# VH-VL binders against Apolipoprotein N-acyltransferase (lnt): the designs that were tried, part 37

Target 1, 229 residues: Apolipoprotein N-acyltransferase (lnt), of Prochlorococcus marinus subsp. pastoris (q7v0g7r236to464)
Amino acid sequence: WQTNMPTREKTNFKNQFINDKLISAQKIALSNDAKLLITPEGTLNNNFNLNFKSKIRMLAGGFRNSKNGLRSSLLGYQIGDKTYSSFIDKHRLVPLGEKIPGFLNIFSRGLSAVGGIQPGSDSRFFKWKFTQPLAIAICYEITDGFKIRNAVKSGAELIISAANLDPYPRKLHYQFLSLARVRSIENKKDNIIISNTGPSGLISEEGKIIKLFDPNTEQNDVVNPNFSI
Below, E stands for the ipSAE of ESMFold2; O stands for the ipSAE of ESMFold2 at other seeds; V2 stands for 0.75 times the mean of E and O plus 0.25 times the DockQ between their complexes.

## First folded at step 16 (VH-VL)

Design o3 (from n3 with heavy chain S105D, light chain Y32N; framework fv_rovalpituzumab; at its last look DockQ between E and O 0.76; V2 from the best seeds 0.00; counts 0 for: pae O 3.8 > 2)
Fold by ESMFold2, look of step 16:
Structure o3 (fold): chain C 229 residues (1-229), chain A 121 residues (1-121), chain B 107 residues (1-107)
Amino acid sequence: as target 1 above (229 residues)
Amino acid sequence: QVQLVQSGAEVKKPGASVKVSCKASGYTFTTYHMNWVRQAPGQGLEWMGWISWYSGDTNYADDFKGRVTMTTDTSTSTAYMELRSLRSDDTAVYYCAREPYEDWDEYFDYWGQGTLVTVSS
Amino acid sequence: EIVMTQSPATLSVSPGERATLSCKASQSVSDNLAWYQQKPGQAPRLLIYGASTRATGIPARFSGSGSGTEFTLTISSLQSEDFAVYYCQQYWRYPITFGQGTKLEIK
């Protein structure tokens, strides 16, 4: 069977919607003297491009095409960028939701948004121009304490945990928050949590929840993490 | 030729609500936000907030949070501003104002003609 | 909140002369400063943005200068249509704020 591809007009509307959201977020962030804007996993669509030049450094959850297939990534935009200049790909996938078995791979374009994601490299260390080194966990990657610890030992000064928790029950949201606190404590680093409808906020290096936003509201707010070695 | 045409003057009693419309025409629909600014009689200008045309995101000035709701209808190129729980000091001319084409800095190159809202007992 | 203070409140000047209007911000707004003209019964009209850039269609007799906290609008060789109220506006930080206005009137 065959499914319809989105029309150019429907694709253009969704791109305008996302671009409007990003401009709104950048205006608010700039007004609050923020230096980095971070968005949750999966915020940007496949093949998304900014229709404006970024005025703030931004790490946005989205997707990129690689030679080995589609990747779920945190995409880095520098000031002046319309296309990302850096990225870190998600490595650990959720079974049956993010990976399609190889024998069905030719049907992934017809199955749309939930399929076709390929795993990336397993390093969680992210060095990016004009920011301090970061340890990145995308969604379930927070469960791998060794990979995060290795990134911190490689020089990461801050943990960023990005997730899309829309399809998951509240119990799993609490587990995600608990794991983020453990990662902060065991590595002695602040952890910024960014999720779509789950927990978002700042966890101190002692595991204290410094700020936790209401998970059922859209939030654009400034936090000041403690950077340390 | 860019035009912003607002709805007509309104007279309201304290405690009522008012909804002002602003229809945009004469340009491609590429501006990202519409701003609302008011001016009490004989007074200066006061920014109320903006709304994003496509996403519906809003940013309200603190003095109006809880009383103002801004919306858009992209199919009719019309923005709306509703102010609730009106008081006599809400008597003012209300303007919609456009951010520049291909720019999203908050200075306003085109303004609606203004809508006088009078709140009296 | 960034307070924009204009001076003088009223400026009386004869046609053909030069007017200088001042706008002071309570904290730096870089060059994110705009000037507007408003005549009775009309909406404001953008004159200057970016502190010194004239908007499209604005006569060359209008010029803006300044940065940081101190800004000036200069109108050379005043015309009869220039007698109006002038507002400065910062767009550096929310909330967006305007000065209280300077009325330019015929002496």
Scores: ipSAE 0.352, ipTM 0.731, lowest interface PAE 3.3, mean pLDDT 78
Fold by ESMFold2 at other seeds, look of step 16:
Structure o3 (fold): chain C 229 residues (1-229), chain A 121 residues (1-121), chain B 107 residues (1-107)
Amino acid sequence: as target 1 above (229 residues)
Amino acid sequence: QVQLVQSGAEVKKPGASVKVSCKASGYTFTTYHMNWVRQAPGQGLEWMGWISWYSGDTNYADDFKGRVTMTTDTSTSTAYMELRSLRSDDTAVYYCAREPYEDWDEYFDYWGQGTLVTVSS
Amino acid sequence: EIVMTQSPATLSVSPGERATLSCKASQSVSDNLAWYQQKPGQAPRLLIYGASTRATGIPARFSGSGSGTEFTLTISSLQSEDFAVYYCQQYWRYPITFGQGTKLEIK
């Protein structure tokens, strides 16, 4: 739903819009007995609080402030939370959107929309109470097969690939999907792909696309990944 | 004081469309969905679906999915329900119904006064 | 679709007596059940939600019980104003469904 630099009123509208989307998604998920709701990278804004208490466990793409700067993260909400209680930070940033290369620091005036986000921890293993261990890839982190394999070796039973592919061309969308399939095959784990404008769905441990949803529709659907072969 | 005020009764011919409005007032706008329920004369209640106020997401009951469109106008706090290709068995009182404040479960603590839509040739 | 079945279809009782209305779901709805009262020419009025919690402003003579598939609305010491049609409603699964109603009449 990509925006440049929205005005105060456009930003408030976007926050209310996102809260409405999340409530709609939780209603549908609960009606289908879903145990975990996952949203794409960057769904939530910085310092975003839900206008409601979460009724389902949710991993939502968003941002958090840390002592080392702003982080792009998957934020964990337990049942009853209005504020996240756990997180995993994106480690590998997109250079123009998330980290300013050193040669651009001299000309940083006028680049505020593309910079200012700092990299997080490099571990992709996420262990969270009430869910099985996960391997997390945010956006192009899926290109780092070593980190994903290390998370699987540490006990991760499912790969979750979250992305915001809205700024990128369709060729990168297809490459993202292909990489996700490779990660599923090489690790023998199912991979859930969640993106807002790109491919979303379930890839089996054999690399087969079990479900693939319309990339230009934010869909909520229940998938049953294989947690333990 | 919470109020849901609906548009007045309408008489339509078969094949036409009707659009019912529901203006909400008197509460903090933190209920995110508006529901529509109808009641044919002498019959029980039938849920038609909900619409999200800000995002415009909808969830329609299957019996209506091809014929109903729900919309909102947040600047006037008004929800709309349009039913197309009307038939005589669409004659009913149509209600808007509010989910509880901040609970968003699909039980309805406030209802509009109802709008009678009569479909006759 | 979860079918909600109310019994009896009509209940004739005298003021001051107890009325017991039943509602059965075709599958478990946990405690996601509401009760409504509707008088002629009026919109429904919420009485009970969560199977047993009275809505704000509802007199204590109304009580709800049950869970899973079987639910009861009890009106102790009926008042003249309580003669109306009563509906149960589940909100566990889409589509949202209502019972067919129980008409409470003066004997």
Scores: ipSAE 0.326, ipTM 0.718, lowest interface PAE 3.8, mean pLDDT 77
ESMFold2 (binder alone), look of step 16: mean pLDDT 91; pTM 0.941

Design o4 (from n3 with light chain Y32N W92H; framework fv_rovalpituzumab; at its last look DockQ between E and O 0.76; V2 from the best seeds 0.00; counts 0 for: pae O 2.2 > 2)
Fold by ESMFold2, look of step 17:
Structure o4 (fold): chain C 229 residues (1-229), chain A 121 residues (1-121), chain B 107 residues (1-107)
Amino acid sequence: as target 1 above (229 residues)
Amino acid sequence: QVQLVQSGAEVKKPGASVKVSCKASGYTFTTYHMNWVRQAPGQGLEWMGWISWYSGDTNYADDFKGRVTMTTDTSTSTAYMELRSLRSDDTAVYYCAREPYEDWSEYFDYWGQGTLVTVSS
Amino acid sequence: EIVMTQSPATLSVSPGERATLSCKASQSVSDNLAWYQQKPGQAPRLLIYGASTRATGIPARFSGSGSGTEFTLTISSLQSEDFAVYYCQQYHRYPITFGQGTKLEIK
């Protein structure tokens, strides 16, 4: 017959559940002297509110409402925050063959999506107070090596690869890991991988897997990436 | 008035298990984790671990991993601690202890009355 | 594991006098230190948290100080109800650990 939980009450339980998860994670992180807590893509929903002040700097995968609609983001919480103070949104893929030449830009308005999309700055460079500059790849963005390389050339000292791999088969999880290794090698930067149901861990600047956690399990652990030059 | 009321004293044989309950009443605010602490007769206090009320996450002290299971029932505001494979040195008073709401650190502002578990052959 | 060591094991003091209890951590616990009072047959009672903040309802004669590895609980002008066992506890790093206790008794 009917479900046990009204929609409104189910939403409140979900928020309490996520707040509990975050507090548990922060307690464990603090006990291990962690300086930054990172959670996978999509961890926080768009109407989520912390009901506590963060005790550790946190980059949480989530959604935010913007004037252009819903965005998938990494949301930055400083110590003392109950709401995020920084963010970087997931970028939409722009195929290279769809760029309008600059000399024709005047007439580009009104065209279909294939021909009407303007080239723009799609930087994966993230500068955040009290941390070194970061190169951010959310899910499929790891496939765009040019954007990650450009962020490193702009000064990023660490690559953060965040994903929710729930909708993808296990073979694609290994492809994600392989791409993360390539990005680490080609840019000579450590890469922290955070995924919900797939690989999470640390890839060295040489592409070596320093630590890899058991896939499809919930885990909290401290890794020490190399912030070399 | 916040109150933590635990189940009554138990006498067990070695190898058995015990499940102690802790019901929170007068709860007008939420504490995110419930902690369990034991005290052997004439001895000091030993932290056993905590459990998250809503998420069910646990953090057990190493001495109890593999033997302890903590659970919660949010609909009845009751936390449970089960200790298996009991030994005579598990004879102790077992307390549930609440973390403060605003701080959510592992210091305990309210304690249950304690449950004496005696393990004898 | 951080070992919490209390001294003295037993402190004999007359009512109206000042008692000073010491707690030492084997490594820094910052100010993540609590003090508890326990009377026979009762659960512990929180006195101090954050090394120096009195819990709600705790008389002003109880004060805590210290940080890092050395901590002190001071009870000014002892009353008869203050004679009990006192425990310190760190909550800086898992596992959570308690000191072995200091018994405060009437001289």
Scores: ipSAE 0.507, ipTM 0.820, lowest interface PAE 2.0, mean pLDDT 77
Fold by ESMFold2 at other seeds, look of step 17:
Structure o4 (fold): chain C 229 residues (1-229), chain A 121 residues (1-121), chain B 107 residues (1-107)
Amino acid sequence: as target 1 above (229 residues)
Amino acid sequence: QVQLVQSGAEVKKPGASVKVSCKASGYTFTTYHMNWVRQAPGQGLEWMGWISWYSGDTNYADDFKGRVTMTTDTSTSTAYMELRSLRSDDTAVYYCAREPYEDWSEYFDYWGQGTLVTVSS
Amino acid sequence: EIVMTQSPATLSVSPGERATLSCKASQSVSDNLAWYQQKPGQAPRLLIYGASTRATGIPARFSGSGSGTEFTLTISSLQSEDFAVYYCQQYHRYPITFGQGTKLEIK
């Protein structure tokens, strides 16, 4: 009933499973003329390499080793890549103001509990060849309106919010969605939300939820955000 | 060498179900999907869908959604296709077909021998 | 759904001659086009993929050409074993679709 398989053997199975998932997603995306495939935070294993050459540009949630430790990132794969060619790292959220919403404290406790993740750059502007500039929020970073606003001022035309909300209560899922709506409204930009166990969908620049998928389901769908002020 | 061996012919009544097996040998599960294609007597080929060997993801053609279930058993290197609520126009030879590993596109370099399923009242 | 239309339905030619089989897609499939040969009682056999690339073990007399919506399979110097049904198939969009077939028969 309970397997005691060697750690290396378990790691190889996980890699094949993830490669299968990614190929399935790329086939569906290609059939629908999608130009960018986005996956939730933490989808890929540490320094994951594809067993295949990517056929579509992909921003995948994963981990990478840096000289100062492990980073949680969105990893950018160009067409033809087996290894990521660009990235944007999650940074630690620091409660700097005198008034902090209660769900932010829960996010902070979640971060401290994970232990092995090092903070990355705090810029949320992501410039990537062959795509429009992006503002990136990984999980709790959606709470930092200044960094998202700065990315939009730097030319970002779309906000992408990626999260793994699996360790967090359902109330925080709703608060994540509400914050994503606020970021769309205040910056006048569409926001694509990709999460594993929480809300995923498209929020308009007016803060309206154009599309929202059911939580806790794996879904592949194409959305067409507006790239305008 | 790659070989796909399917289960034997079946005769079914309308409303029944059929489950066709496809045992793969000569490869290491480095291919990602198994496809199913059918051919009615004297007719052309019709793609039914694919299943992922390791993740279990499926992509079914719309005409078969709700009636088809594809599964795999990696321990026995066997893929299965079950078609429910059979109709007389489901009479066909059913093939499993392998995608090439490096391309992983839906063209098929190896095919099973085919399984004739006859549906008659 | 992309409809693949083959012509002619039946092609009668003599051994040693050139056969030309046509396949037309209802919308562009780029070069995501394969050709298969099928003999009675047998599974299809892959001949060409990527519109023009021969599969392993396929004789050089088989060649494919075309892109977008119009594709051709050419068999130069027909051999007796080449008389069979030929199918084109697109793999550009789901659902994966096949042409209705061209029967190549001896004249």
Scores: ipSAE 0.479, ipTM 0.805, lowest interface PAE 2.2, mean pLDDT 78
ESMFold2, look of step 16: ipSAE 0.499; ipTM 0.820
ESMFold2 (binder alone), look of step 16: mean pLDDT 91; pTM 0.941
ESMFold2 at other seeds, look of step 16: ipSAE 0.411; ipTM 0.771
ESMFold2 (binder alone), look of step 17: mean pLDDT 91; pTM 0.943

Design o5 (from n3 with heavy chain Y101S, light chain Y32N; framework fv_rovalpituzumab; at its last look DockQ between E and O 0.71; V2 from the best seeds 0.00; counts 0 for: pae O 3.2 > 2)
Fold by ESMFold2, look of step 16:
Structure o5 (fold): chain C 229 residues (1-229), chain A 121 residues (1-121), chain B 107 residues (1-107)
Amino acid sequence: as target 1 above (229 residues)
Amino acid sequence: QVQLVQSGAEVKKPGASVKVSCKASGYTFTTYHMNWVRQAPGQGLEWMGWISWYSGDTNYADDFKGRVTMTTDTSTSTAYMELRSLRSDDTAVYYCAREPSEDWSEYFDYWGQGTLVTVSS
Amino acid sequence: EIVMTQSPATLSVSPGERATLSCKASQSVSDNLAWYQQKPGQAPRLLIYGASTRATGIPARFSGSGSGTEFTLTISSLQSEDFAVYYCQQYWRYPITFGQGTKLEIK
């Protein structure tokens, strides 16, 4: 294969591309008075830094280095940050005494394809400065109802389900949506779903799909979840 | 001097399309978004939208959605604005306008010289 | 949509004197306001951003003030080159909107 673009220029273009996407998203979010911008799993590259100071609180799917290796994470940017100031790492799920028919095993095959990713903490409770407590599920973590339930019992007021479903078959996209609905119903909490090529939208605490965006479409939109008292 | 150089004046009939170019030259760097603003003769300024240089994301003002297409060519540092289905009230000077290189906010520190588009039968 | 209303439409002032231009937003825009000068046949020129910060190369006689819904541009000692049309612009919410302009004329 011959390239018509220098390797350095290719990586610089990708970094500028991602920064442009984030700036566009932040402009739209700010214009609509959004309080939190959330991007899908894996949006940011390893060692990615904003070339601007964030103007909105942002949870961006990406990677971070730790002493125990590379982590897949939601990275928290406060207003003014160019580098994330908080994070919640993806962790591996082990079903409690039961095999899920195909779902976890399929995600496990996709998880290993990422390569070099270390398990994070298994808590799904995320308390972040100046935001409401959240229950976080990254990709297959939506299958762990106990961890999400524990996060809700610990005070989480909203479930956030982030995924990169691009490497997975369409059947898993529907299963992901179904599990997100179950988690909303059983915990009586709204669930924001953010994926790159799969379902994205808002599920009510009753399991109703309030908003669902077209899969495989890049879209920035604002949703207003209900928080329970 | 840093400057934005636009394509020359155009005369069009109703129903036609026009495509205006805007080339960044000098020490101008392609950062953030390029905006397009128009001004009808003797009138004020009307924002049309912006486009991201590298990602190609756009945000069009509602009055122009469906009729406008903005594009960029980062290899030539050139932005384009195409307006379709022209009407007589589209007669205006069309400007490209740059957001500050240090702050992505929708105020514009450099403007192109403007391109007059006249739509008449 | 945030409507920007400028007053007066025309302001006649003698060179060397002070001019005060007003801009009112239909809702708060915080300090996300810019002022532009436009001379006949020319593109607009940025004067002020952030309601009160002068752009690079803008003479000190130009000053901006205000926040929220009411803003002013003050030119403290008018020069002959300052006679032009002035526009305010908010960048708080989409769509981006401009005031209708204030023409500053020699008295």
Scores: ipSAE 0.476, ipTM 0.788, lowest interface PAE 2.1, mean pLDDT 78
Fold by ESMFold2 at other seeds, look of step 16:
Structure o5 (fold): chain C 229 residues (1-229), chain A 121 residues (1-121), chain B 107 residues (1-107)
Amino acid sequence: as target 1 above (229 residues)
Amino acid sequence: QVQLVQSGAEVKKPGASVKVSCKASGYTFTTYHMNWVRQAPGQGLEWMGWISWYSGDTNYADDFKGRVTMTTDTSTSTAYMELRSLRSDDTAVYYCAREPSEDWSEYFDYWGQGTLVTVSS
Amino acid sequence: EIVMTQSPATLSVSPGERATLSCKASQSVSDNLAWYQQKPGQAPRLLIYGASTRATGIPARFSGSGSGTEFTLTISSLQSEDFAVYYCQQYWRYPITFGQGTKLEIK
């Protein structure tokens, strides 16, 4: 790794790094007959485009520009896409770290209206072509049981919880997992958890941890969630 | 012109390690994974795994997991495959092989010339 | 693991004639099949990918067909340089696997 390269070269290398990661993940997913690839919050940089056509339907954590500023989102890619075609924006922002990056951001900046993350819609229901309706929680949105319940009442058949937990202590990783289990139990829906360095895996509608991956390594794995009546 | 040039033949004893290099030129390898395939004398082809150039992600065939390590050096455009704990049945020609330029898949449009590794005491 | 089985093991054919090589997969690989030619002392050469798509620079006399579990490589009007060993390969699921080869010989 080089850490002293000019910013433009580091940005291009980071984009290539992310594209390589996504290609590797899609190869593994396709080989295991996966129908949907999900990546953690913040995986894609602002205005990121794939340098390849997606071969699998993908929900990727990233950012998008909107009329009112930058949004943190799960971005939907259909097969053949190089640019996302659907999205759901994060509604609940972390009060610290997302608008005023701290010591955990290599390129920390002061308060910035340009490039700052803006709140999105408060609905956590997401219906996307050729997939079941979903309830989406990005990061600490999992704490809002009311909005997740409303998405389930609107027909969501699966909960997807995406997070970037790198900035936070490991005790908050356990709290995130505990909240995800509660949401699965109270709504009787499976919950897929995807995080970068925190817990990732599958929680059953009864709150049982079906699979939990090692949080200290990057892993790609296939889970088969159940959809309840 | 796309070219994959591998390191020269090696003779090793059982229990040793070998590291084969594959220098790529004539293309940008940012959309390719480098694959390694071996061929024992008089036998067919056996896929060993792939490595991505920038991310370093690997996918190893089960028969080689634990014994193989693949790496890349993007500054020299060189991929490496190291096979440890060599056995006499590891005697083979080892090839690097690249994936196609767009819409990546594990079929190989260009191959290195091969590196003969002989394992004997 | 998907086992690729080629037949015949050896095929003797005269120059100028047509050769037909078979490859069978133990389970469906859709169209994720490639064919390679290998001459003694040389690396394999890609001929066909996607079961039927000719690789760049491959003469039109090479054609592939099939889908699912059964595939065929056809070489029309054989040339002297076409006598080699041919391998099929699936890339549907890991591990990537090759057939055991078909040797094409001059009769």
Scores: ipSAE 0.365, ipTM 0.742, lowest interface PAE 3.2, mean pLDDT 77
ESMFold2 (binder alone), look of step 16: mean pLDDT 91; pTM 0.941

